# VHH binders against Uncharacterized protein MJ1408: the designs that were tried, part 16

Target 1, 350 residues: Uncharacterized protein MJ1408, of Methanocaldococcus jannaschii (q58803)
Amino acid sequence: MSREANPFKKMPTILMPDELMAKALRRGEKVANEMRQKELPWLLKARFVEEHKVRTIASVVADNLQKVIDKTPPVRKLPKFYQEMVEVLVGIDDFKKSMGAFKWASELVRKLGNEYARKIRKARTPQQAGKLRKEFVGRVKSILEQIHPEMAFVAVAREKLKDLPTFKDLPTVVIAGYPNVGKSTLLKKLTGADVEINSYPFTTKGINVGYIGEIQMVDTPGLLDRPLYERNDIELQAILALNYLANLILFIIDASEFCGYTIEEQINLLKEIKDLFKAPIVVAINKIDLVDEERVKEIEEKLKEVGIEEILKISADKDIGLDELKERLKKIAIKEFLKDKDAENKELEC
Below, E stands for the ipSAE of ESMFold2; O stands for the ipSAE of ESMFold2 at other seeds; V2 stands for 0.75 times the mean of E and O plus 0.25 times the DockQ between their complexes.

## First folded at step 6 (VHH; framework vhh_6qgx_2)

Design r5 (from q1 with D105N; at its last look DockQ between E and O 0.01; V2 from the best seeds 0.00; counts 0 for: pae E 12.5 > 2, placed apart)
Fold by ESMFold2 at other seeds, look of step 10:
Structure r5 (fold): chain B 350 residues (1-350), chain A 126 residues (1-126)
Amino acid sequence: as target 1 above (350 residues)
Amino acid sequence: QVQLVESGGGLVQAGGSLRLSCAASGFTFSRYDMAWFRRAPGKEREFVAAISWSGGSTFYTDSVKGRFTISRDHAKNTVSLQMNSLRPEDTAVYYCAAEIGWTPNEYLHTSEYDYWGQGTRVTVSA
């Protein structure tokens, strides 16, 4: 019902060919032992035992493969954020091709099971029935080995995707800025609740998610807190996936430079983020209690020179300007969120 | 070939603690999901706790949440069930179970497991 949950959390463990075959053979032998207890003439019993062994093996293999497909969401129907993460982490085309291989193998094993079961019913000797079952098992082994690369691929993909962060379909503000500019303190003050840490690719710190009413606030330590030119193409694509999440960027500047970065360095980071993201940017000049008004004005002028029009002056420590910031963030994020929903509605109508 | 051997059962007073262990052999332990089930006298086996092959996911029946802890040790090929704040209704034979490739949310069913131990008796006196 909720589309905010990570759609990959429910994927089952992916079995390799030898593991799946061994499981199927165990279940087949258990059924065979049960069938041997029936009071039947010798040839009829042999046919019955081998037929049910084949049907059981086919079902175990085919159902296992089908269950992976059934528990894996179709990528094209996911929110764009998750589609981009699948592309970055595993590759959408390879993922879809691998699901196709699972479907192909499941359907083929099921068809072969039916065919061999019918042939076994017509066996003229117990030895012929046993030979047909061995042939069936050999063909199933071959099919599983043929899709072994796709099974391995999906196993790796599952491990990468199952722990992706869960985001709600809400107006979303992404917070950016160098370390120690006050991002985490500000997030806690604005949300008034414990911040939840979620996994995200290419940062061991995860991402912090909090809420102002129905506004989703996301702080991205390790992602938007250092120069992006230091990142490889894959890392950049993971960062760019945030475009599908963010309705607004809140960039935090430390007016005092006690964070360890000059105003010039902080503005250079801002420019990089501005170039990468489509969402509007609000800049909060933090720690204004530690500098004079002339310095704050100088920072404002530099921000206007780079095209920033929405600027707020705050001190998270002294609780200065936070109410106004909160209300401004809500207004802009909701406006941008609704614009995106209107565009989606027009696309659906067409 | 495949063996699951439970140990650590016994008689315990209500409110006490007990630690069950399950030694596994005959398969690649690190690939198997593990579970504990129990059977009270005159009842059918019921789910108690489960742990995924990696140890990253654990599950508990409601009546034992907060009291029981399942864990696994890949070096020793063992699964353990730490049972605290025991109650008389916890009296049962406890069984260790194993299977490869369970589906999340299907770990509750005995039919999902092909391998079972012989059981260890736990008696909780009033």
Scores: ipSAE 0.247, ipTM 0.712, lowest interface PAE 4.4, mean pLDDT 86
Fold by ESMFold2, look of step 6:
Structure r5 (fold): chain B 350 residues (1-350), chain A 126 residues (1-126)
Amino acid sequence: as target 1 above (350 residues)
Amino acid sequence: QVQLVESGGGLVQAGGSLRLSCAASGFTFSRYDMAWFRRAPGKEREFVAAISWSGGSTFYTDSVKGRFTISRDHAKNTVSLQMNSLRPEDTAVYYCAAEIGWTPNEYLHTSEYDYWGQGTRVTVSA
């Protein structure tokens, strides 16, 4: 559906006070040099030069500050997944307060520019005109230093947010399970295409995205592949943001335990994920070719005791049960996606 | 020392393609907005294409839309201009330019940019 880049990549470079002031002064001097070419009486030329220098400096500063506001996505209009990630990584309220500081400074600089330009037009000497321009520049420097913390905050926020993944607005299946249960093999076989690696907070392995037609498949190595009690509150909040992405959870169990985790450990992780996510869970018992059917039945019974209703038996390596899994995933994910879209539409109407 | 070095110019037949590259050094590439300008013989420099620091915004002069593509590579600190369907009117010296944080709507103007390359010549024959 949507192929737009990360909206935070549209944010401009955030200039610090000295950088923005230097840029404005350079542009002001270029304009001043142009104005000095006018054939005007001595005092009128001084007024003309200094007035245009002040107006140029004011515009460059104010416009660059306003550009940050204009090119920063309004967080409350972003999909809820991105809203939660902004809250976790940066803090929505602090972000909004910083935008307010930029707006305040932009408007104040513009007001002062107009005020000082008018005073310069009335200057009695070139020295008075120059003094007024210097006062204006000093006032602008002071204003920029006052918002320096907000400028720095926004610069840091931009760096944290620039690598957020872009997800399509499609039915989405999030894959979970311990390492080595066969998630990557299964993902490749179900999608039939190269898996894209995207950054995600609190994992250096990134997040793998693939597609089955119009179904978005997401694997989250480092996030949903170990017990949640090992995570701090910030990491847990980042994991909870996946609730706004996932229409269906596909949990993979390695029946053989060759992954290095017992069935009990795998089911304990499943229980944690079941409690954490609102989305329904489908469990795929993988590697059934490596165990007898009695063991698979034992696992199935334990899953039913935990409250799992959708259980499939597969072998990704042997291509057993994959077509049935694919069709089941599509059916449930689309159903849940449409249900969520209907609920979202009702909220917008309120 | 801040430096922009263009490469990839040359002689091509009308309808052909050419890829220009601009290597940037001496500044933090990821903080800069970039542009390509060109100067035909006897003319002033004119805007060709621009790309924001992240690549999130691109702009083109009307005469090159659909034919030229600007891109940037943060790993290599380069900005590229893929020029397809070249015409004799595209003959010019092409310049790479850089500025930290464009003033709104000023990306079109040479006065916005403090840093410039020395240019690379592109000649398109009939």
Scores: ipSAE 0.130, ipTM 0.627, lowest interface PAE 5.2, mean pLDDT 86
ESMFold2 (binder alone), look of step 6: mean pLDDT 84; pTM 0.865
ESMFold2 at other seeds, look of step 6: ipSAE 0.107; ipTM 0.624
ESMFold2, look of step 10: ipSAE 0.000; ipTM 0.341
ESMFold2 (binder alone), look of step 10: mean pLDDT 84; pTM 0.866

Design r6 (from q1 with S54E; at its last look DockQ between E and O 0.85; V2 from the best seeds 0.00; counts 0 for: pae O 2.8 > 2)
Fold by ESMFold2 at other seeds, look of step 6:
Structure r6 (fold): chain B 350 residues (1-350), chain A 126 residues (1-126)
Amino acid sequence: as target 1 above (350 residues)
Amino acid sequence: QVQLVESGGGLVQAGGSLRLSCAASGFTFSRYDMAWFRRAPGKEREFVAAISWEGGSTFYTDSVKGRFTISRDHAKNTVSLQMNSLRPEDTAVYYCAAEIGWTPDEYLHTSEYDYWGQGTRVTVSA
């Protein structure tokens, strides 16, 4: 349910003031027509019709605003990944403020509906009853226009947030490395055919999600494949949100340099990723079929100098070393995932 | 003035296919969620399929899932229901419906839709 799914998927469409008012007036007129069929004296019928119209308009408006609140979980109760995405894409404080505006308007419209319904019951002429209903409608329009900025804000927020990726609560490996080092080929070989493509901020390529049994694998084309100095603050914050998902980083090096980046450049990117993430790093030296063993050993020695303890030698294209890589990734990712779960349990106990 | 006009109904043998269309006018089509409902003889309207105003979310009742496909065309202001592998129990009058501001979990309820077409009859013979 909400633990397994993007919590914003359940948000209703946010109506603008004129849209909501038009819907309310349409429903009010429908009820008014039904009430006109009652066998009542002329003045009593006018009161009855206008009263029910007011009550219907009030409930349509107030219920729609309240439904947005009810179908949007409080930001503070969201998983941390989604809390960070709300901050990056829209701003948590503004989001909370807007929910408060919806609540205020909903409660005020309902209060006014009750007040005007009571006034209409005391109207001395059908014209007075109609005038009171028109006054009520005018006040509702004014209230909706008053919160128009908050309604527009939430509508934009909904569109930005409803398509955020859905991640399972599983041990998670995030893949990094320059373009063309073999990340996509490796992901497909490790997980099989079923890779899900998800939207993510600041990449049109999205994030690819696949699985090795109960291990969630995440490939990040356009996110962790170039130097940080090319990123603005918002892009960096969106990348940092991956810290709430990653139990392990798998960094891919192209031993052949056919990707277009030197080993020095690839190691420099690795060092940036190491500083960016708290998760441990496994490095896979890929394309070992295209270089001799002396070159692979040189690369391995350079990686050890940088502080990398987990190094695998593979060829994704030739299916070399993949079984060992799978087992190493599973062991480390599961161990780190369980450590994080123990830490979360201790926080809940306190 | 809002108008929803269904077309494409008729008589078809079991296992056959039909494509229903609904032409919409009188409102901003791109802002409205669209749905198909049906009414078998002597029964109430029941939900068949819905498509979000963005066009990316589709929903189906269990009995038609995998057989029916709902789609929308914003350029032509139409919603279509492709019905394959038809069965005699699919015999009904099919209605197009529209509403703004619908909640995802409430697409099944007729009360959530104020705009309705007049219906088109589909008869599936054994």
Scores: ipSAE 0.421, ipTM 0.800, lowest interface PAE 2.8, mean pLDDT 87
Fold by ESMFold2, look of step 6:
Structure r6 (fold): chain B 350 residues (1-350), chain A 126 residues (1-126)
Amino acid sequence: as target 1 above (350 residues)
Amino acid sequence: QVQLVESGGGLVQAGGSLRLSCAASGFTFSRYDMAWFRRAPGKEREFVAAISWEGGSTFYTDSVKGRFTISRDHAKNTVSLQMNSLRPEDTAVYYCAAEIGWTPDEYLHTSEYDYWGQGTRVTVSA
């Protein structure tokens, strides 16, 4: 299941101050009721009950906060794609600052729990023991309210991060092009029937992931299908995070223009993608069954003028050129993937 | 006052189906994770199924996967367990449980849940 592949899905639900305090008080009262059954003199019983209540409340609060820290993946150790997504969606520095606040509060609550438990053991009356426990609870409430902004921040961060896609560490081809150029049909023809849809920020369509053997194919509806200059900065950063995944970009041109975009418009989108992405680009001229050879050659010449060296001529609907395309994609994606692995290994040696 | 009330138990032949229901009140239902546990005679309560407070994550013990389905209805404040292809070893008292703030790795432990129903008996005859 996708749940077990995304390490942010292991994060506990983030409780707000009143929720965590209520849970701690429930468990403290449960322990208090058990301790009241002990056969002890009146003062000793009061001290025993209040001490165990304080220790339980402290543990519930502190352990809850610490568990959030323990179950949150260390962002610096994630692949660069995930690091960039965390920066875009929440901000890495603010995320780390909030984890520091959780740690500070957890440690302070444990310290206060120990201090108040010791004071309660020395209480001279049951009323003094109860007052000390009430003071402790008030201090814990205050600490939780002090970190309330950080608790809220982490709750929002969890909601944004829990649905991030997981990608295999495989040679990866990202598909781009205007709507209706044949991207989805091509993906299905190349990979088979089971294309997995994953959520991705700033698109309700998600991304489609499929495989050709050990080649990961990613279609990006709603992301790389319109001019990038129309995107705000945050959306553009989420799109550019794909640079850390893509070993190769496959750009689809609709030779017929039935998609509703002229060849000039399609090439302009290609230029934007070429300028912003590091990976090499293969262009597939699709729907060649609907135009004559002169038109295809004209398009090919325009692509060469833009600097595109890898051009394939296909019809996804008619199964024309797909075997050659598949073989070419595999060769280039594997080469680039291995080249990136060699560079990554040299950086790790430092 | 928090209450969990199970219903839908009974006697059924092996291979049959039952639908258990748990009505919840006294807390903000939409914030609570819900679970089903069961106790066979002479045994401890064991985990059966759980569903997250947002409704998107479900978990099952291996022996019921593919046969049981947990679901929740926020409008009615209920959680349900559809039990298909019942076997004699499914015979038990079934308990509904609830808690706020569970950890995904810890959904199967009885100590994770403070709120429990009284249970409903399910008997599966050979």
Scores: ipSAE 0.559, ipTM 0.854, lowest interface PAE 1.7, mean pLDDT 87
ESMFold2 (binder alone), look of step 6: mean pLDDT 82; pTM 0.847

## First folded at step 7 (VHH; framework vhh_6qgx_2)

Design t1 (from r4 with D33E; at its last look DockQ between E and O 0.88; V2 from the best seeds 0.00; counts 0 for: pae O 2.1 > 2)
Fold by ESMFold2 at other seeds, look of step 7:
Structure t1 (fold): chain B 350 residues (1-350), chain A 126 residues (1-126)
Amino acid sequence: as target 1 above (350 residues)
Amino acid sequence: QVQLVESGGGLVQAGGSLRLSCAASGFTFSRYEMAWFRRAPGKEREFVAAISWSGGDTFYTDSVKGRFTISRDHAKNTVSLQMNSLRPEDTAVYYCAAEIGWTPDEYLHTSEYDYWGQGTRVTVSA
């Protein structure tokens, strides 16, 4: 079954205090002009005009703030992947605090709108009605300025969260390995023409998503292609969020070392990936056409010492071993995916 | 004084191209969402295309996808609609619209926008 779209895509544009106030005043004046056309005694007209202006301004402001809350999913109700991404990108506590500030301001503006509308209905002169409306506007401006930091925070958060990737509910293989080991060539050979590029935190290249039938293949350039000790704790958490997606890791080794990294360096990266991910690992020894059989055997033996049981020997450029690789990936990824689904179903049996 | 002024309309053969332009003044252009709507003879105004304040998001009605491109130029305070592969069904008066802030999927509604231009006529023959 398909996963839902990115839950943050429905968030409205976040306005700053002056922007929201200006919009509210503009719409309040439109309503006031309509009300001035009515045939009423002059005091009653003044009360009527100012009351409707106040109610309109209050509604525009309060409804705008409430809409942000209504269109933003509660973080605690999100799938764990998105909860982790909110923590990494913005901070869950600050996000919740800011939603609380929007709610507080929305409720207070609506309350004040009702209070001032009632006061205006009792105004003794048109001048008093106008003064009350001006006081109301001043108090709304003050309330919006009080939450200005939270409005700015949510605006930044929205820009970071709305472009988070949406993944299909399919068996998923995540590809890892140093640059130039053949990851991109292999992905294209395995999946064909329809590789989609999606944004992901801490990489300017995004992530590449392709398919082998019903198997989702994910390549993460800039994330799993260099030693993880080069990354801070926040970046590591973003990388670890991939655990909620991966059913299988495909690690690519360049047997020739022409990628610029020794076999020892490549195996050290493999060990780091193995320690960080729960999913099983398949290793593909690539570029076997550029080395002799004895070198490939040496690499295979070193991989077995590290605990790798699933090893394939391929050449992406020469189309060697790719059919066997496809079938092995499908078998393992589907098996792990179904185990995850069975565990999920058993957890729901309460 | 807020003003939206459309230009670039005219008569063109089917398969041809036109570029509509909308010059905006009297507000902070870089913060406003912009849209194009059109009204064909005998029909109500319908959504054509929209572009977010940053330019990062664009939206199109299905019948114009792949043929029309909306863009904005913050230095000139203009929004443009490049219309390629024009069809007789594209014949309409085209209107520029502006508003500060959207809720996603509400960009389609004329009520979302407070500011409108007077329109520019596009006629696609044959």
Scores: ipSAE 0.479, ipTM 0.814, lowest interface PAE 2.1, mean pLDDT 87
Fold by ESMFold2, look of step 7:
Structure t1 (fold): chain B 350 residues (1-350), chain A 126 residues (1-126)
Amino acid sequence: as target 1 above (350 residues)
Amino acid sequence: QVQLVESGGGLVQAGGSLRLSCAASGFTFSRYEMAWFRRAPGKEREFVAAISWSGGDTFYTDSVKGRFTISRDHAKNTVSLQMNSLRPEDTAVYYCAAEIGWTPDEYLHTSEYDYWGQGTRVTVSA
């Protein structure tokens, strides 16, 4: 999915049965009033009026339900990140079942509209024509009430999904590390452009998205900046969905510990993230201007003991090491992105 | 019976501001999508701004973005259009419109809305 639009924002407002029926009846009566002005014999006018009313009501109801289907992206064709978010927030199977109910109701209302319009053309009295139209309306009301639970479900789902973040289909680096390690400063320095703030489940701060050329940089305040034991199961699932987005994790360590966390605490968080994510990890040791080179070497040795091979030494504030970091992030993120694309293409061929 | 009544129109100097108001009655205001359209002499009605039933989504035609703000007040059943930095080309009769339910990309079409006010005239002098 792209930065251009959240496809779930294209979904129409979901109406409840009474709301949709009232709208359809209003438009049907509007058409009926237009037809009543025509100069026709009494019986022919009655047939004409009631037939057009039925056809209008049927199309308003059926088209409304069908537009929900047409404007809702097929979940199984979305990138896997969005598929996982739909599962976590809504439930894919229930969503698909509800779309099926909309389709069933839409098709049935169209069928009934055609059937009753034909019956009305053969009515022997104006009273018979009116009775047939009333019967048709009653059946449509019944159909809408039958799918009322699905209409309510989709209405709630729409409100949850329309605020999902949008991401470009680009090599993606997800930034992690404790608060105040310099993530925001680094993101600004690396991207140089406006950082977009987008909603994300379980953080009121949203996520920050920026770019280094064609590399998508994602910072997740409130998500990848504290130990996992502080997360409930749903929050953890939202964090795990980032596996489908991230081609590379950039973990920031504050060498000075001015962030308020010891190097040991920061490395413990790194270990949790390393175990949780499939993507390779690059560690940037930040704020090297505030500590001795011996301290930086000590931190580097501890990182190698944990299994980190890609280590960069930087100062975001002093613009130290940023060009080398940028080039390294691009190389790894592009490599992993292309690797994932090759695997994805093999799955589609089956 | 549904009624939409616009107010707040008048004569304003270029660069000035004006606030339009639309009082709504005869329906459940909190469930209706609301919009402003305008008609300059010799032209068709054109979309100006729209606001969702919840107030969470707002939309503007390009020529008014950054200058006009649409808002709604559920306690008073009103929709407002704050118009700043007015230009002579904003001169038109402004209409309030309402409809239950929206197809988001179709909010700009007059055919989407069944309910309309009678309009309030805005004149912006050079």
Scores: ipSAE 0.536, ipTM 0.844, lowest interface PAE 1.9, mean pLDDT 87
ESMFold2 (binder alone), look of step 7: mean pLDDT 83; pTM 0.853

